# VHH binders against Inositol-pentakisphosphate 2-kinase (IPK1), part 4

Target 1, 281 residues: Inositol-pentakisphosphate 2-kinase (IPK1), of Saccharomyces cerevisiae (q06667)
Amino acid sequence: MQVIGRGGANILIDYGDPTWLWRCCIRWPDLLSSNNSYTIKNISYIKDYVEPLLHGLLCPMYLIDVDIEAIRPILSDFILNLDDKVVKVIKIKNLTNNTSNLILNNHFLKSYCSQNLQTVILELKPKWLYYDTDYCRNCTHNAFKGRGTKYCYNQLLMNPAHLELIFGECNIFPVKFKDAMHEYLRNDNNIFKILYDLQKKLTKNTTPISDIKSINDVNDEHLLLMTLRDVTCFIEWNSAENALHVNIIDVDLKPKEKWTHWTKTYSQLTSSQKIYHTSNK

## First folded at step 4 (VHH; framework vhh_enristomig)

Design s42 (from c8 with N58I)
Fold by ESMFold2-Fast, scan of step 4:
Structure s42 (fold): chain B 281 residues (1-281), chain A 120 residues (1-120)
Amino acid sequence: as target 1 above (281 residues)
Amino acid sequence: EVQLLESGGGEVQPGGSLRLSCAASGFTFDDYAISWYRQAPGKQREWVSTITSGGDTIYAESVKGRFTISRDNAKNTLYLQMSSLRAEDTAVYYCARLGYSYGYEWFDPWGQGTLVTVKP
């Protein structure tokens, strides 16, 4: 049993099953019980609010109980007080078990492949696909952070040929994989269009960020919108099937306390160099 | 026991060159893609370059044309030849067999790194 991945709020544990991983919350470093309470609330949020919107696209995940003694040697490095007898764990499907070769890594996406190129995986965060400003929120934010603005999911959404820029960065992508990706993006059921439509719908029912003055101005629909602006998409191609499989992760409930971060970012971007795109109208 | 050990860093003037090395042990070196990463003080870790098990190379835009990644499978060693060095290349450089699981990067293993300082 070993930790094989860490984010700010979670760790991923390999417990000896090639198909499944344990995802454990470590957001609250003082108390296991705080992390357990959040995990229960989070899985309920995902099933009740996120799953209906992204039906068939969410990575398989299950809430399970793990005896604290089985996991104590790992969790004691991340949580000060292990005050519960069981750990609430999300058992999550291992999407990357057969890929270890990082073949592309930039601000737009990461790509992994199997040694024989029979499997290619794209990992990407589309972020703000719908925005209600006249400037591209993603590109403006990337410019503010000093990142490149050469690649943009909003441009990709408007023109699937935008993928040709990213495919030009790596000469080892199989032709059949590139063809499958172009075909997928021409279909209106692609993940970018789905997320765009959901973000647009939720934006109409939420308080504009410019109007958020306190934690009391943040409602549940705003949290759901922020979840959809921060999902990670995995697109996996397998040469035997010559088919694409899409799985969405990072669909966690955001703490309302993050409203200060969201309003600060908004303020910084309104005062920065803005990036505009011509759109087909 | 898997181990990666970086060396070859030091101080160099702008426009200079350095060659970094990464010695691998405890696994079949030629079966894996290996990457170079760097981290400057107060900044996030940045990917620099990857070489696949088949020898194909990929570079970050900031280093294309200036850095060359290579491997010697007989010596279980990875190299990064750095030329036309700039002040912004100042960082601790790490090699890693990059694992990936479920939206989270992991590095197996992280060495101590090797410090590159570009200063006039």
Scores: ipSAE 0.014, ipTM 0.418, lowest interface PAE 7.6, mean pLDDT 84

Design s45 (from c8 with T52Y)
Fold by ESMFold2-Fast, scan of step 4:
Structure s45 (fold): chain B 281 residues (1-281), chain A 120 residues (1-120)
Amino acid sequence: as target 1 above (281 residues)
Amino acid sequence: EVQLLESGGGEVQPGGSLRLSCAASGFTFDDYAISWYRQAPGKQREWVSTIYSGGDTNYAESVKGRFTISRDNAKNTLYLQMSSLRAEDTAVYYCARLGYSYGYEWFDPWGQGTLVTVKP
């Protein structure tokens, strides 16, 4: 049993099953019980609010109980007080188990393939596809953080040929895979258009970030919108099926307390060097 | 039997240059991303650079513009050209085949390392 990944809010644990991983919340470093309470609330949020919007696209995940003694050596490094006898864990499908070769990694996406190139996976975070500023939120934020801005999901959404330029950076993508991706982007049911439409609809029903002055200005629709702006998409191609399958992860409930972070980022970007594209409004 | 063997380390004065090599065997070299890492005495292991199977490269901010990673697929060999070396570049340098699972990196196997010492 080992930690194979860490974010600010979660760790991923390999517990000896090649198909499944344990995802443990570590958002509150003081108390295990706080993380357990959030995990229960989070899985209910995902089932009741996220699943209906992204029906059939979510990565398989299950809430399970793990005995604290089984996981104590790992969890004690992240949580000060292990004040519960069980850990509430999300058992999540390992989406990259058979695709260990990283073949492309840039600011836009990561791509993995199987040893025989019969399976290709794209890992991507589309982020802000719909935005209410005149500048591209994703590119402006990437520039502010010192990241690359050469490729953009908002450019891709406006022009599917943008993907061909990106794939031109790597010469080992199978032709059938590239053809399948091109055809997928011509379909109005592609994940980028789905997320764009959802973000646009929710944005019209939420308080603009510029108008948020306190935690009381943050409603549940705003939290759902922020979830959809931070999802990770996996697009898997298999040569035998010659079909694309989409799995979405990182669909967590955002704490309302993050409103201070969102308003700070907004202020920083409005004062920074902005990057403009053709409007997608 | 997967093996990675680093070489090319040595002593150099500040501002000098060295080229490190990593010879790979036991796997299809062309199919994998390979990284350079370094570890100075008493410090944590630090990522230096990665070259992906498609030829894309990434560098740690501390070495960008001074180091160049490259590969020769015909020879199953990875290189790190180091220029403008500084005292803080003193470390044992390792190459590692890069693996991924669920978006997270892991490194297996590791080479034995090659020592770079930058002294006046």
Scores: ipSAE 0.012, ipTM 0.262, lowest interface PAE 8.7, mean pLDDT 83

Design s5 (from c8 with Y102W W106Y)
Fold by ESMFold2-Fast, scan of step 4:
Structure s5 (fold): chain B 281 residues (1-281), chain A 120 residues (1-120)
Amino acid sequence: as target 1 above (281 residues)
Amino acid sequence: EVQLLESGGGEVQPGGSLRLSCAASGFTFDDYAISWYRQAPGKQREWVSTITSGGDTNYAESVKGRFTISRDNAKNTLYLQMSSLRAEDTAVYYCARLGYSWGYEYFDPWGQGTLVTVKP
């Protein structure tokens, strides 16, 4: 048993199963019970609100109970008070089990491959695909944070050939993989179009961020919209099948208390250097 | 026991050069792609470069044209030749056989890394 992934809110644990990983919430470092309560609420949210929208694309995941004594040596490094007898864990499909090496890592995506390049995986976060500003929300935010703006998912939505710039940064992508990706992006049922349409629909039912004055201005549609703006997508290609498989993860319920962060970010971007695209909207 | 051991760091002035080494043991070096990562003070760990078992290379945008990754399979050693060094290159540099993501970072194996400091 070992930690194979670390984030601010979660850790990923390899417990000896090649197919599955344990994802443990560590968002609240003081109390295990706080993380457990959130994990239960989060799985309910995903089942009831996220799965109906991302039908067939969501990474398989299950809520399970793990005895605290089995996981204490790992979890004690992340949580100060282990105040429950069990840990509420999300058992999640190991999407990178068929790949061995990180071959590309930039502001746009990460890519992994098997030795001999028979499997290629793309890991990406599309973020704000639909936005109601005249400037590109993603590019403006990336520039504000000092991140790269060379590539943009909004530009990719308007022109699938934009992906060729990314492919040009990695000389080891197989030709068949690149061809499969271009074919996938020409289809209107690709993941970027799906997320764009969902974000657009939800935006019409939510309070504009500029108008949020208190936690009471945040409704469930807004939380769902913010979830869809922060998903991680995995696209896997295997040379034998010559087919793409898409899995979406990081579909977590956002705490309403983050409304202060969202309004602060909006204010910062409004005052920053804005990035516009020739074919914006 | 799989092991990667970094060396070659030190202090250098802006515009200078350094050559980092990573000695591998406990696995068939020739069969694996190996990557360089770095972690600057107060920042997240970031990927720098990868070289495949076949010798194909790839680089982070911030180091393209300045850094060169190479390998010597007879010596089970990975290299990173760094030139035109900038203050922003100051970091502990690590080599890794595998990396896992999902917005999370892990690499196999963990080493102590080698410190590169770029300052006058």
Scores: ipSAE 0.000, ipTM 0.320, lowest interface PAE 11.4, mean pLDDT 83

Design s54 (from c8 with N58Y Y102W)
Fold by ESMFold2-Fast, scan of step 4:
Structure s54 (fold): chain B 281 residues (1-281), chain A 120 residues (1-120)
Amino acid sequence: as target 1 above (281 residues)
Amino acid sequence: EVQLLESGGGEVQPGGSLRLSCAASGFTFDDYAISWYRQAPGKQREWVSTITSGGDTYYAESVKGRFTISRDNAKNTLYLQMSSLRAEDTAVYYCARLGYSWGYEWFDPWGQGTLVTVKP
């Protein structure tokens, strides 16, 4: 049993099953019971609010109980007080189980392949696809953080040929895979278009970030919008089927308390050097 | 128990060289791609290089032409030969086995890492 991945809110644990991983919440470092309460609430949120919007695209996941004694040596490194007898864990499908070779890793995406190149996986975070500013929020944020702006999901949405810049970074992508990706992106039912449309719809029904002055200005629609701005997408290609399959993860409920982080980021970006993709007439 | 143990770090002047090692145990080393990552103080982990089970190598743009990744399957060991070191290369270096979803802002690999400090 070993931690194999970590984010700000969760850890991924390899417990010896090649098909499944345990995802444990560590958002509140003081109490296990706080993380357990959130995990229960989060699964309900995903089922009731996220699944209807992304039906058929969510990575398989199940709420399970794990005895604290089985996981104590790991969780004691992340949570100060293990005050419950069980841990509420999300058992999540291991999406990279058969693709051990990382062949590309940059600010835009990661790509994995099987040793025989019969399976290719792309791991990506599209972030803010729809934005209501005249500048690209993703590129502006990347520039602010000192990251590159050569690759952009909003550029990809405007022109599928943008993907050739990424394919040019790695010479081992199979021709059939590249062709399948170009065909997929020309279809309006691709994941980027789906997320763009959902973000656009939710943005029109939420309080602008510039107008948020307190936690009371954050509504549930805003939390859902922020979830959709932070998802991770896996696109898997298999040569036998010659088809693409999409799985989405990281669809968690955001705490309202994050409003201070969102408003801080907004203020930082509005005062930074902004990046534009559309020319003015 | 899957374990990766990094070593070989130290202090060097700009333009210097170091060779890092990563000793693997608890899994069939030959079957996996293995990567080097680094993390400078206050920054997120950054991917540096990967070598596939078949021996193909890939590099981050910032280290391309200066670093060389290699593996010795008989010794279950991964190497990173670093040349023309710059102040920006100062970081703790980690090795990590692939085959797992990262899905997160950063990956928390096995082991404590090895510190590389480039200073005049």
Scores: ipSAE 0.000, ipTM 0.171, lowest interface PAE 14.5, mean pLDDT 82

Design s7 (from c8 with W106Y)
Fold by ESMFold2-Fast, scan of step 4:
Structure s7 (fold): chain B 281 residues (1-281), chain A 120 residues (1-120)
Amino acid sequence: as target 1 above (281 residues)
Amino acid sequence: EVQLLESGGGEVQPGGSLRLSCAASGFTFDDYAISWYRQAPGKQREWVSTITSGGDTNYAESVKGRFTISRDNAKNTLYLQMSSLRAEDTAVYYCARLGYSYGYEYFDPWGQGTLVTVKP
């Protein structure tokens, strides 16, 4: 067993299965029981609220129980008090199995391929596709954080030819893959259009961030909207099938307490140097 | 137990060169893609370069043409040859085995990194 990925809230464990990974919550470093409680609540939220909106697009994931003794050597490095006998784990499909080569990594996406170039995977985070400001929310935020702004999902959403700038960074993408991506983006049911429409619809039922004054101003639609603004998309191409498969992950329930972070970020961006695109929205 | 230990940093004049090393142990080194990351004072951590198990390389736009990543599988060591160094290259440099946190940057340094200071 090996930790193969680490985020602020989760770790990914390779436990010897080529198809599946274990995703363990480590958001609360003091108590395993706090992480377990959240994991149960989170999987229910995903099934009941997120899956109906993104039907057929979610990465396969299952809640399982793992004996603490099986993963104690790993979890003891991340959680101080292992106060439960069982760990609530999300068993998640290994989307990068057979792709060991990182061929592109920039401020907006990563791309992986198999040694024989028969599989290409894009890992990307579209973030704010619908925004109600006159500036590009994603580019302005990236600039504020000192990240690059050369590629933009809002530019891609408005003009599929924007993809050629990304392809120009790496000369080993197969022609069939590039063609498949261009065809996919011409179809209005592509993942970027789907997320844009969902974000736009949910925005109508939520308090504008500028108007949030307390935790009581955050409703369940707001939490769904923030989930959809923070998803990770994997787009996989396989030369044998010559088709694209989209899997969405990071569809976790946001704690309402994050409203202070959202309002702080909004204020910082409002006061920062803004980035505008020639296309309005 | 997985260990990665960075070395080779120091003070250098603008336009100068440095070679960083990362010594790996506790895993089959040649089976993994390994990356260099850096973090400048008061800034976000950024990816610098990756070399795959097959030897393919990729670079952040800001370092293309100036930095070269390489590996010596017999010595379980990763290298970063840095040339034409600029003030903005000043940072602590870390190496990390490539892994997935599914939307999060995989960054799990086993050491303190190695400091590179480009004097203005």
Scores: ipSAE 0.006, ipTM 0.260, lowest interface PAE 9.8, mean pLDDT 83

